# VHH binders against Mitochondrial Rho GTPase 3 (MIRO3), part 14

Target 1, 175 residues: Mitochondrial Rho GTPase 3 (MIRO3), of Arabidopsis thaliana (Mouse-ear cress) (q9ma88r425to599)
Amino acid sequence: RKVVQCFVFGPKNAGKSALLNQFIGRSYDDDSNNNNGSTDEHYAVNMVKEPGVISDTDKTLVLKEVRIKDDGFMLSKEALAACDVAIFIYDSSDEYSWNRAVDMLAEVATIAKDSGYVFPCLMVAAKTDLDPFPVAIQESTRVTQDIGIDAPIPISSKLGDVSNLFRKILTAAEN
Below, E stands for the ipSAE of ESMFold2; O stands for the ipSAE of OpenDDE; V2 stands for 0.75 times the mean of E and O plus 0.25 times the DockQ between their complexes.

## First folded at step 7 (VHH; framework vhh_7qbe_3)

Design n1 (from m4 with W104H; at its last look DockQ between E and O 0.68; V2 from the best seeds 0.60)
Fold by OpenDDE, look of step 7:
Structure n1 (fold): chain B 175 residues (1-175), chain A 120 residues (1-120)
Amino acid sequence: as target 1 above (175 residues)
Amino acid sequence: QLQLVESGGGLVQAGGSLRLSCTASGRTYAMGWFRQGPGKEREFVARISYSGGSTYYADSVKGRFTISRDNAKNTLYLQMNSLKSEDTAVYYCAASQSLYYSQHSDYDSWGKGTRVTVSS
């Protein structure tokens, strides 16, 4: 697989757009050989490179932000067929954001399953530069463990530490 | 080994209301209500997400029933309004420990049920 489609879910102010922007920004900074990542309001495309390694097997990662309306997802069932991996990003300092992200995870996964689609799901704990909401780590670890997914991946767009996330996304898509 | 205990069932007249409760022995994630009427298969009634922020109802009960939960009390509720004779059934509380909670098979914990009888 040369191209991986990652759908990005999350509540408002969870850092979805920031993540996409950072994905594109890092690609420009880190590798002059990376073909022009495209930036759109709702998606970002770039190559994910391993630090210090030039590989002919580099994969293209597409991050597609999925916006949610009050009455549901703006994503059609058919669109989910294109999803190789889904990430659910939340503000780690906001309990509401966490709760909403978990709900979204369940809903998306359920819809996908019912539609005959299966893809890995990852939780992403954003804004780790802020103080976490009380019991955030314990709760997030417990919930993800119980529902059978990996522990949330911490990131901070402000701190610029997101490179590991993209690699994890690709790894998840391959498994 | 999660235990679920339903309560609140009983006899009610058509057009009446009833509120069911389900108490879990521990923390649960997605939860739902199912029911089985006389001579019928168990059917989906309503489901609620982990945080309670998302709900879904069977078409037959939409607009009449409201599912809610209190996670602090590990309790699930079903407010049933405008009850009809066809709502007569044993109502079962169910909990899912997975990502999925739409299908009967997605739920791994079940209560013993509480009987609701709606008289005409």
Scores: ipSAE 0.674, ipTM 0.845, lowest interface PAE 0.8, mean pLDDT 88
Fold by ESMFold2, look of step 7:
Structure n1 (fold): chain B 175 residues (1-175), chain A 120 residues (1-120)
Amino acid sequence: as target 1 above (175 residues)
Amino acid sequence: QLQLVESGGGLVQAGGSLRLSCTASGRTYAMGWFRQGPGKEREFVARISYSGGSTYYADSVKGRFTISRDNAKNTLYLQMNSLKSEDTAVYYCAASQSLYYSQHSDYDSWGKGTRVTVSS
């Protein structure tokens, strides 16, 4: 039995808590703020299986939301030791959100390299049901190509495509 | 093939200020300033993230120097205030073609430097 620890990074309001709530079965509600309480949790745990796999295999996925420290430092090197996969969520309608996610990716990737940790990093484009910010597709394509990572994985605020994200996280952890 | 050109160095009295500039010939991700004082090895001064949203400083300059960038102009800046004689050095602009920035070896492009001399 394999437990996959996925660290979830991203700027405030990019969709980190909504993703965790979706993973444990709580709907995100961006208009009324009616989801108090459970949004204070720092992690979500569930079982994930490949839909086409016939043989019995267990995969446990833990999504851990990483909080931003008040002084601007996010994470110690020691905290990354448990990470199997890092994802960086940004609001695809907000260029500031994208810029912050790229900065976070650079920081985490650099700490991992310097510490000898080896784990994949994935970009996640959230809120794809909204209009993307100007040049979003061109910018994300250029940056991901330049740094040699996969194109961002899309998810919507209605969260219709989150199963694909969870599958991609598990696939990335297999390497 | 990335070219980095520094400017803004000069002679200044202790307590004074200077602003250094570095123009890049193309896109870069992480950028930073390093310096080499007389008889000393090159040392880190400051670095800045791709978007400009995260900055890091050597303890010796924290609170006195401010790094910034303008990606529309491909330009990196270092505002140097409250200068001390120990700030006398050649200041080098450095850039990375990858996202990595913590090690000297992560910076694969370097300018030729601009001299800053701080007199008593």
Scores: ipSAE 0.460, ipTM 0.736, lowest interface PAE 1.8, mean pLDDT 80
ESMFold2 (binder alone), look of step 7: mean pLDDT 83; pTM 0.853

Design n2 (from m4 with W104H S109Y; at its last look DockQ between E and O 0.68; V2 from the best seeds 0.00; counts 0 for: pae E 2.2 > 2)
Fold by OpenDDE, look of step 7:
Structure n2 (fold): chain B 175 residues (1-175), chain A 120 residues (1-120)
Amino acid sequence: as target 1 above (175 residues)
Amino acid sequence: QLQLVESGGGLVQAGGSLRLSCTASGRTYAMGWFRQGPGKEREFVARISYSGGSTYYADSVKGRFTISRDNAKNTLYLQMNSLKSEDTAVYYCAASQSLYYSQHSDYDYWGKGTRVTVSS
């Protein structure tokens, strides 16, 4: 498939919007990107270039931000059918953010399974430019190990180092 | 291997309350309660997320039962209010080591159960 759909989950202020903006080359400081906008869904589409790979193999990656309201996911169960890969982003400096992201992972995965969908899930540790919350590494390693997923991928939108994440997302979708 | 030990079961009158506890021998990820009534199959009661921030209940117990957990104590709780005769069952604590924890088959570890009897 030439197009990969990645659903982006995460708690408030986890850096979802920042990630999407960065993906399309928008500045982190661009307040206009603080889509406090009324739109329930945010999308970012871009090509991911792999070093050393012929341009003909370039894949289009679609990042779809999924917002969770108090009443549950805004995304319907049926919508999960379109998901090729799911990422769960959290603020690495905030324990609550981590806990919430893990909970979201479990819920989404469970819903997907129950609905007959299977896709890879990745944890994303955002805001690595900040001090991590205590025992962050230990907890993240333990939990991801226990649930059988890869260790969280560290990123910092502020520092502009997110290229590895997009490649990993594509790789995950292919496996 | 993870061990789960339930406690708190007993005889209670209809309309009464009971609190069950489940102590795990180690850290657990997803946890839940199941029950098996006389002549019935084991059925889902409630589940709770890793952090305790998300809970889900069977329709039959929704609004009456509350699941909670204390990760520091490796303990799972089930507060049962407004008990009915149909709530009579052996209640089992369960833990999952996977992402999934909605179905009976998703749980890898089980307690021996604690009996709850609700008299009319």
Scores: ipSAE 0.665, ipTM 0.839, lowest interface PAE 0.8, mean pLDDT 88
Fold by ESMFold2, look of step 7:
Structure n2 (fold): chain B 175 residues (1-175), chain A 120 residues (1-120)
Amino acid sequence: as target 1 above (175 residues)
Amino acid sequence: QLQLVESGGGLVQAGGSLRLSCTASGRTYAMGWFRQGPGKEREFVARISYSGGSTYYADSVKGRFTISRDNAKNTLYLQMNSLKSEDTAVYYCAASQSLYYSQHSDYDYWGKGTRVTVSS
């Protein structure tokens, strides 16, 4: 598979736009268009180079920022038709951000199951350079164990190197 | 094993109100209410997401019933207003420990129910 569609979920101010902006950094292909989406969608396109890998084996990764309507409507199955992997970003310093991300994960996973779509879901803990909200590590560990997913992947707002996350996204999509 | 205990059922006149409660013995994720009327199959009433931020209702109760939760107390609520004789049923609390909560089979734990009788 040469193009991987990654849907990026998460509440407001969790870091979705910052992640997309970091993805378009100078080391990536410049042909991305962050606002070429329908309605309220934003996306970024670039190639992800593995260290020491020849460019003909590189994957094109599309990060599509998705905003779920806040009134509790279920996400339609048509919105997920192109998804190869879903990530759910939360602000690790904000308990509301965490709670909302868990809700979004459950909603998206339920729609996918009911629609027959199969794709991995990953949690991403953003802003790990800040103090986490009270009981954040204990809470995220308990919840991810209970629902049977991997522990959240940490990323930092102040250091900003997220290339390892992009490679983990591609690895998850291959499985 | 998680246990769910409903309360708050009773006899009420049509047009009246009741509030049901369901206390869980431990942590829960998505939760919902179902009901089974006399001679009927059990049917969905309402469900609520882990944080309480997303709610869903059967068309027959939308606008009259409100689902809510208090995670600090491990308690789920159903406020039932403008009750009709058709609302007469045993009401069951349900909880999911998986990601899924749209279908009856997605709920892993069930209470024994609380009876609601609406007389006209």
Scores: ipSAE 0.430, ipTM 0.716, lowest interface PAE 2.2, mean pLDDT 79
ESMFold2 (binder alone), look of step 7: mean pLDDT 85; pTM 0.872

Design n3 (from m4 with Y50W W104H; at its last look DockQ between E and O 0.73; V2 from the best seeds 0.00; counts 0 for: pae E 2.5 > 2)
Fold by ESMFold2, look of step 7:
Structure n3 (fold): chain B 175 residues (1-175), chain A 120 residues (1-120)
Amino acid sequence: as target 1 above (175 residues)
Amino acid sequence: QLQLVESGGGLVQAGGSLRLSCTASGRTYAMGWFRQGPGKEREFVARISWSGGSTYYADSVKGRFTISRDNAKNTLYLQMNSLKSEDTAVYYCAASQSLYYSQHSDYDSWGKGTRVTVSS
């Protein structure tokens, strides 16, 4: 049984916690010192079934929320060693959220290349039930084409949209 | 083809300040400044992320130089304070049209450079 480690990036208030909560299962904080303190990691673990598949091909998906220290975005290359797929969530109604997610994508992809890690990167447009920021479609189309990744995967607060995201994450991890 | 045009170089006294500008002909992602001193290889000075939210500096300029950008004007800036004779170099504006920007080879667009000479 295969475990897929999905790292979840995105700026504050983009919807990372909401996504982990909708991924029905336990959430974990990784405590580096075993004592009370700030942590860089928050996890949710569940099983994801592919359509028409019930047996040992079911995958365990771990969503790891990556938190960035106040001093910047910097992430150690050791922290990325376990990453099978990275997603970058932004609030589709907030242009600053989008710009920050693009910055995070560039940083993570650069660290991965310099470290020899290979994993797919996906953009996720959250809160699509709200009005998108002006030029959101034009911006996301231009940027994803420029950097050679798929168009952002939309999700909303409504039940059902998030299940498709989890399947797309697993499909990306197969590549 | 993306064009980068630097300005603001010149002669300046040690301890003085200069502000370099670089205007891009189109959309860019990461941008940075590099320099090449007499008899030296081109070296990294500073870089800035797409949004301007992440900045990085070479140790030799940290605390003295400030990189910034204005995406509405497609313009990159380098404020250079407390200049030293060791800062004498041709300064090059660089831009990345891809994700990668940690190494010199990751920047795929370069300006012609602007000369900064710091006199004692």
Scores: ipSAE 0.391, ipTM 0.707, lowest interface PAE 2.5, mean pLDDT 79
Fold by OpenDDE, look of step 7:
Structure n3 (fold): chain B 175 residues (1-175), chain A 120 residues (1-120)
Amino acid sequence: as target 1 above (175 residues)
Amino acid sequence: QLQLVESGGGLVQAGGSLRLSCTASGRTYAMGWFRQGPGKEREFVARISWSGGSTYYADSVKGRFTISRDNAKNTLYLQMNSLKSEDTAVYYCAASQSLYYSQHSDYDSWGKGTRVTVSS
């Protein structure tokens, strides 16, 4: 299919909005609109370009930010049916952010399973321009291995290093 | 192989309180409590996320029971308040090593259980 729906989960200040901005071509320091995609407070749409790939094969990726309130997810169970891939972004410099992201992963995966939905889940280690929390590498590797998902994908919106993530998201959705 | 050991069960009067503990032999992810009453099937009581940031309860115990954990001690707790006769059961500690932790089958490690008897 040509359109992939990616749900973006993560705790506060994990870099969700920054990621969405980067996806639509907004620099970290510039909130200016560009013509490469649609911008919304909670979602971003753009084409993912692959080097050496014909343009007509490009896929549209929709990043939908899912916000969580104290009482749970703002996203309904039914809405998860539209999810092709879920990413869980966390601040790699903040252990709390990591912990919360893992909790969210488990919760979303459980809800999805119980509802009969299946989609791949990816961890995203954001803000890699900052010093990681002390056990970040070991902990993230161990946890992801234990729960059977890929190692976290490192990104830095500040440094503009996010291009590989979008390709990985599409790849995950295809598998 | 993960070992889970429950403790804290006993006889308590209706309206009373009891605190259960479950000690794990190693690191766990999501954990939960289940119980099996006389002549009943094992049922879900409560679950807690890895970090403890998320908790869920069966409707029958909501507002009365509190699940918590201390990861530094590899220990799970269940504070049971306002106990009722229908809470009489063997309580089992369970741990999940996967993403899933809502259903009985999601848990791959189980304790032997601790008996809670609530007298009227």
Scores: ipSAE 0.694, ipTM 0.857, lowest interface PAE 0.8, mean pLDDT 88
ESMFold2 (binder alone), look of step 7: mean pLDDT 82; pTM 0.837

Design n4 (from m4 with L99I W104H; at its last look DockQ between E and O 0.78; V2 from the best seeds 0.00; counts 0 for: pae E 2.1 > 2)
Fold by ESMFold2, look of step 7:
Structure n4 (fold): chain B 175 residues (1-175), chain A 120 residues (1-120)
Amino acid sequence: as target 1 above (175 residues)
Amino acid sequence: QLQLVESGGGLVQAGGSLRLSCTASGRTYAMGWFRQGPGKEREFVARISYSGGSTYYADSVKGRFTISRDNAKNTLYLQMNSLKSEDTAVYYCAASQSIYYSQHSDYDSWGKGTRVTVSS
């Protein structure tokens, strides 16, 4: 039994709060879209079950939403020591959202390297039910290949897509 | 092979201004400016994130220099105001083809430099 700390980065309105609400069993169609940043919604905890009979692979996953402040994050450099996996969520229909997520990934990865922290970084493409911004596939493919991470994980309104994200987070943490 | 070409250097009076440019032959991620004065080691001046949204400056130039970039033109800029004789140096453009940007070793592509001379 392990506890996995997943830090959730991304620009405002990319879907961070909706993801956390979905993880603790709240419906995306409730008022989660307008439930902005209250103290009770900064993190979510649940168990993630693997398909199958054996429960020895079940893990507790903590999603910590990282809030943004001027020129940085509401997160100290030292707080990254607790990170097991970082995800960077962006709005797939919005090129600005993508660009900001790439900047955040670069900042976090650089701090981790300079501090000796080792954890995987994943890109998450949110709102895939909307049309992607022009060149989105070419851009995300090029950037993720250049920096050596997996292609962005899509999430949509389907419940199974969100469950696959949580499983991929735990798989990434196994390294 | 990524190529970086600096331009805009020259002779300027103390208190004056110059704008340096650096054109990259292709896409890059983090970019920065470094400089080397006579008899000195190469030192960091400024760096800028992939989108241009995050900037960082050496204390010696903060408030006087402004780094910016235009990704449509693959071009990095350094606006230098209130120039001092201590700013005399060869200025080098540097780029990272990875996401890392905080250390000198993170920059894997370098230009040949452009000379800035600040006269009294």
Scores: ipSAE 0.426, ipTM 0.717, lowest interface PAE 2.1, mean pLDDT 80
Fold by OpenDDE, look of step 7:
Structure n4 (fold): chain B 175 residues (1-175), chain A 120 residues (1-120)
Amino acid sequence: as target 1 above (175 residues)
Amino acid sequence: QLQLVESGGGLVQAGGSLRLSCTASGRTYAMGWFRQGPGKEREFVARISYSGGSTYYADSVKGRFTISRDNAKNTLYLQMNSLKSEDTAVYYCAASQSIYYSQHSDYDSWGKGTRVTVSS
């Protein structure tokens, strides 16, 4: 696959938009020749490159932010069919954000399964520059283990520490 | 091994109310209520998300039943209002340890059930 579609879920203020912006920004900074990056309110497209490695097999990653309405997701079942990998981002300093993200994971995964879709799901712990909510690490580890997904990937857009996430997203999509 | 114990069932008149409880022996994720009426297959009633923020109901009970949970007490509730004779069933508490919780098969822990009888 040359193009990977990653759907980005998360509650308000979880850092979804920041992640998308950073994805595009880093691409421009790291590769001046990469004109394939586009910015939109709800999606970001760019190439994911390994540091110091120029590969003809570079993959294009599309991050699509999925917004949630009060009555559910703004994503149709049909649209979900295009998802290669889903990430659920939450504010690691906010327990509510965590809880909501877990709920979203369950909902999206369930809908996908019921619709005959299968894709990997990743939790993303954002804003790690802030103090985590109490028992955040223990709880997140326990929950992700119990539900059979990888431990949350920590990131901080503020600190610019997000590069590893994109590689992990691609890896997940390949497995 | 997770144990689920239902309580609160009984005889109630049509139009009446009843509140069911389900106590889990430990932490649970998504939970739900199912019921099996006489001569019927077990059917979905309601489900609730991990945090309790999302709830879903069967069409037959929507607007009448309310599912809730207290994670601190590891307890699931079902408030049943405006009960009808067709609500007569054994009600089962179920818990899922996976991310899935829409299908009967998604639940890996079940209670023994509590009987609800609605008289006309």
Scores: ipSAE 0.652, ipTM 0.836, lowest interface PAE 0.8, mean pLDDT 88
ESMFold2 (binder alone), look of step 7: mean pLDDT 84; pTM 0.862

Design n5 (from m4 with S54T W104H; at its last look DockQ between E and O 0.70; V2 from the best seeds 0.62)
Fold by OpenDDE, look of step 7:
Order: sequence, then structure tokens, then C-alpha cells
Structure n5 (fold): chain B 175 residues (1-175), chain A 120 residues (1-120)
Amino acid sequence: as target 1 above (175 residues)
Amino acid sequence: QLQLVESGGGLVQAGGSLRLSCTASGRTYAMGWFRQGPGKEREFVARISYSGGTTYYADSVKGRFTISRDNAKNTLYLQMNSLKSEDTAVYYCAASQSLYYSQHSDYDSWGKGTRVTVSS
């Protein structure tokens, strides 16, 4: 598979847009020979490069932000059909953000299952440059372990540390 | 091994209200209420997300029943208003330890049930 569709979920101010921007920005800085990713307010397309890997093996990653209103969760079956991997990003300093992200994870996964779709889900702990909410580490580790997904991937857009996330997303999509 | 214990069932007149509680022996994730009426199969009533921020109801109880939870107390609630004879059933509390919580099979922990009887 050459193209991977990653749906990006998360509550407001979780850092979804920042992540997409960084995804596009990093491509400009790191590889002038690759097709520049397209930018949109809702999606970002770029190549993910791995150190020491031949260029022809690079994969295109599409990050699609899914905006969900706070008053309800609605996602079409058709939309989920295109999802290869879903990430649920939350503000690691905000317990509400965590709770909402977990809820979104459950809802999306449930809808997908009921619709006959299966894709890997990843939690992303954003804004790690901020102080985490008091039970963040314990709670996030426990919950993800219990529900059978990987521990949240920490990132900080402010610090520019997001490159590992994109590789993990691709890896998840391949498994 | 999660234990769920329902309470609050009883006899109530049509149009009346009842509040069910379910106490879990430990932390739970998504939870739900199911019910089984006389001669009927167990059916979905309501479900609630981990944080309590998302709820779903069967069409038959929508607008009348309210599911809520207190995670600090490991307790699930079902406020039942405007009760009807058709609501007569044993009500079961259920908990899911997975991502899924829409289907009966998604729940891996069940209470013994509490009987609700609505008289005309």
C-alpha cells in the first residue's frame, strides 16, 4: 500500500490542526525532492520518510481531521470505510480532553466494528510541553492497556517533536 | 473479576418514576442497561461512554429514561420516568472492558438484574 489514510480525531484544542500543519511543514524542511503535501484546513498530505530507507519505498500519508461537535458524535459509515488508521489526539494537560478523546475512540471503534470495518487506533498525547493533568500517566496507561491499544504517543507541536508519530501511524496501518 | 450489583427495582404505577443503580466493584469503562421482559429476549436499553459524555438510548425509552454515571463511586444510574407497562422487565447492568459497547456481546460483565414491574 502506497497511500495510507489516517483519520485524526480529538476534542477542541487538542492540537489536531497543529499536527496537520507540522506534518506539512516538516516535508518542506526535510525533503525538497518530494512532492509537497497539499494543505487544507481539514486534511494534509505528505510523504513519510524513514532514515536509511530508499525513496521509492516511501509512503504517502493522508491526515484527515474529523471535526466532531461537542453536542454529538456523528460519523458516516462511508467516511470510515476510507480509514486505514485512526488517531485520537488529546491535550495531555487537560483531563477533559483525555476523557473526550477516549469517548471518541470508543464511539469510532464501535461504529466501525458495527459497520464491518477494522482499523488500528492510536492515542496521541499532545502538548507534552505543558504540565500533564495529575493522573494523566497512570490513567492513560491503564485505560489503553485495558482496552487493548498501545499507550498514548506523546508529542509536542511546540517542540517540533512529531516525526516519530507519523512513522508509528504507518506501522500501525501495516499491521 | 468485575462484580456488578443492581438496585432500585420494584413495583411502580404506570406514569411513575424509578431510579436504578448499579454499583461496580471496580473501575469500568463503557456501561449499559439491558432488560428482559416476560417471554422476551434481552434487549438494549441505554449505554454510556467512559466519561459519561456520550449516551445512547433505545427508541422505546428515548425521552423517558436517562442514563448517567458517577465514576468516583463506580456507579451507573438509570432514571426511568413516565413508565409504561411495556417497561416491565428485569433490568441488567452491563460493563464493557473493550472499545466496543453497542452489542450485547460487547459487554463482558453483567449484574444479576433488578426487577421492575409497572402496573396499569
Scores: ipSAE 0.694, ipTM 0.853, lowest interface PAE 0.8, mean pLDDT 88
Fold by ESMFold2, look of step 7:
Structure n5 (fold): chain B 175 residues (1-175), chain A 120 residues (1-120)
Amino acid sequence: as target 1 above (175 residues)
Amino acid sequence: QLQLVESGGGLVQAGGSLRLSCTASGRTYAMGWFRQGPGKEREFVARISYSGGTTYYADSVKGRFTISRDNAKNTLYLQMNSLKSEDTAVYYCAASQSLYYSQHSDYDSWGKGTRVTVSS
């Protein structure tokens, strides 16, 4: 079996923990009173089946939440050594969330290039059930075109099946 | 082609302050300041992320210089305090149209520079 290490970046409250819980089958009832994200390292492991009935095509996907402190240093190059694919989640209703995700993408991509690490980067637009911030579509289209990555993958805060995202992560890791 | 225009250079006494500005003709991602002193090679001074939330400084200016940006005006700033004679240089504004920012080659747009002279 193939194991895919996916690093999950994004600002606080963008939906990182909700995504990891969805991946292992948990759901939050009340996010406003949740304190289960107090540890420094959080990850989820599950198997993702490809369409078809052949069990030897199963893949193990590890989602690893990366926490970033605000004091200027986000990552060492050692932290990225295990990364097969990076995703950057932002709250599509919050321009601050978008701006922080773009900064994180730039930092991770720069460290990866300088260190010789090669992995795809994907942007994930979370909370698409809310109204997007005023220029969200124009900004995300322009930035992703400028840097040569795919348009952000949308996911809902409560209402969607995130299996499409997991399949896109695995597809990116194969290319 | 992105165009960068610096301003704010001049003569200042040691221990004094000066603020440099750089106006871009369009959208930029990472931006930074570099400088070239008399008889020296161009060196990194400071850089700032697209949102302005992440900054990095050369050791020689840390604690004395502050980089900032105003994206509504497409303008980059460098506040220079506690100036020393070794800060004398031509200061260049640089911008990246990609997200990369760590190497000289990552900056694909450069200003013509503004001269700063620190006397004492």
Scores: ipSAE 0.494, ipTM 0.760, lowest interface PAE 1.7, mean pLDDT 80
ESMFold2 (binder alone), look of step 7: mean pLDDT 84; pTM 0.860

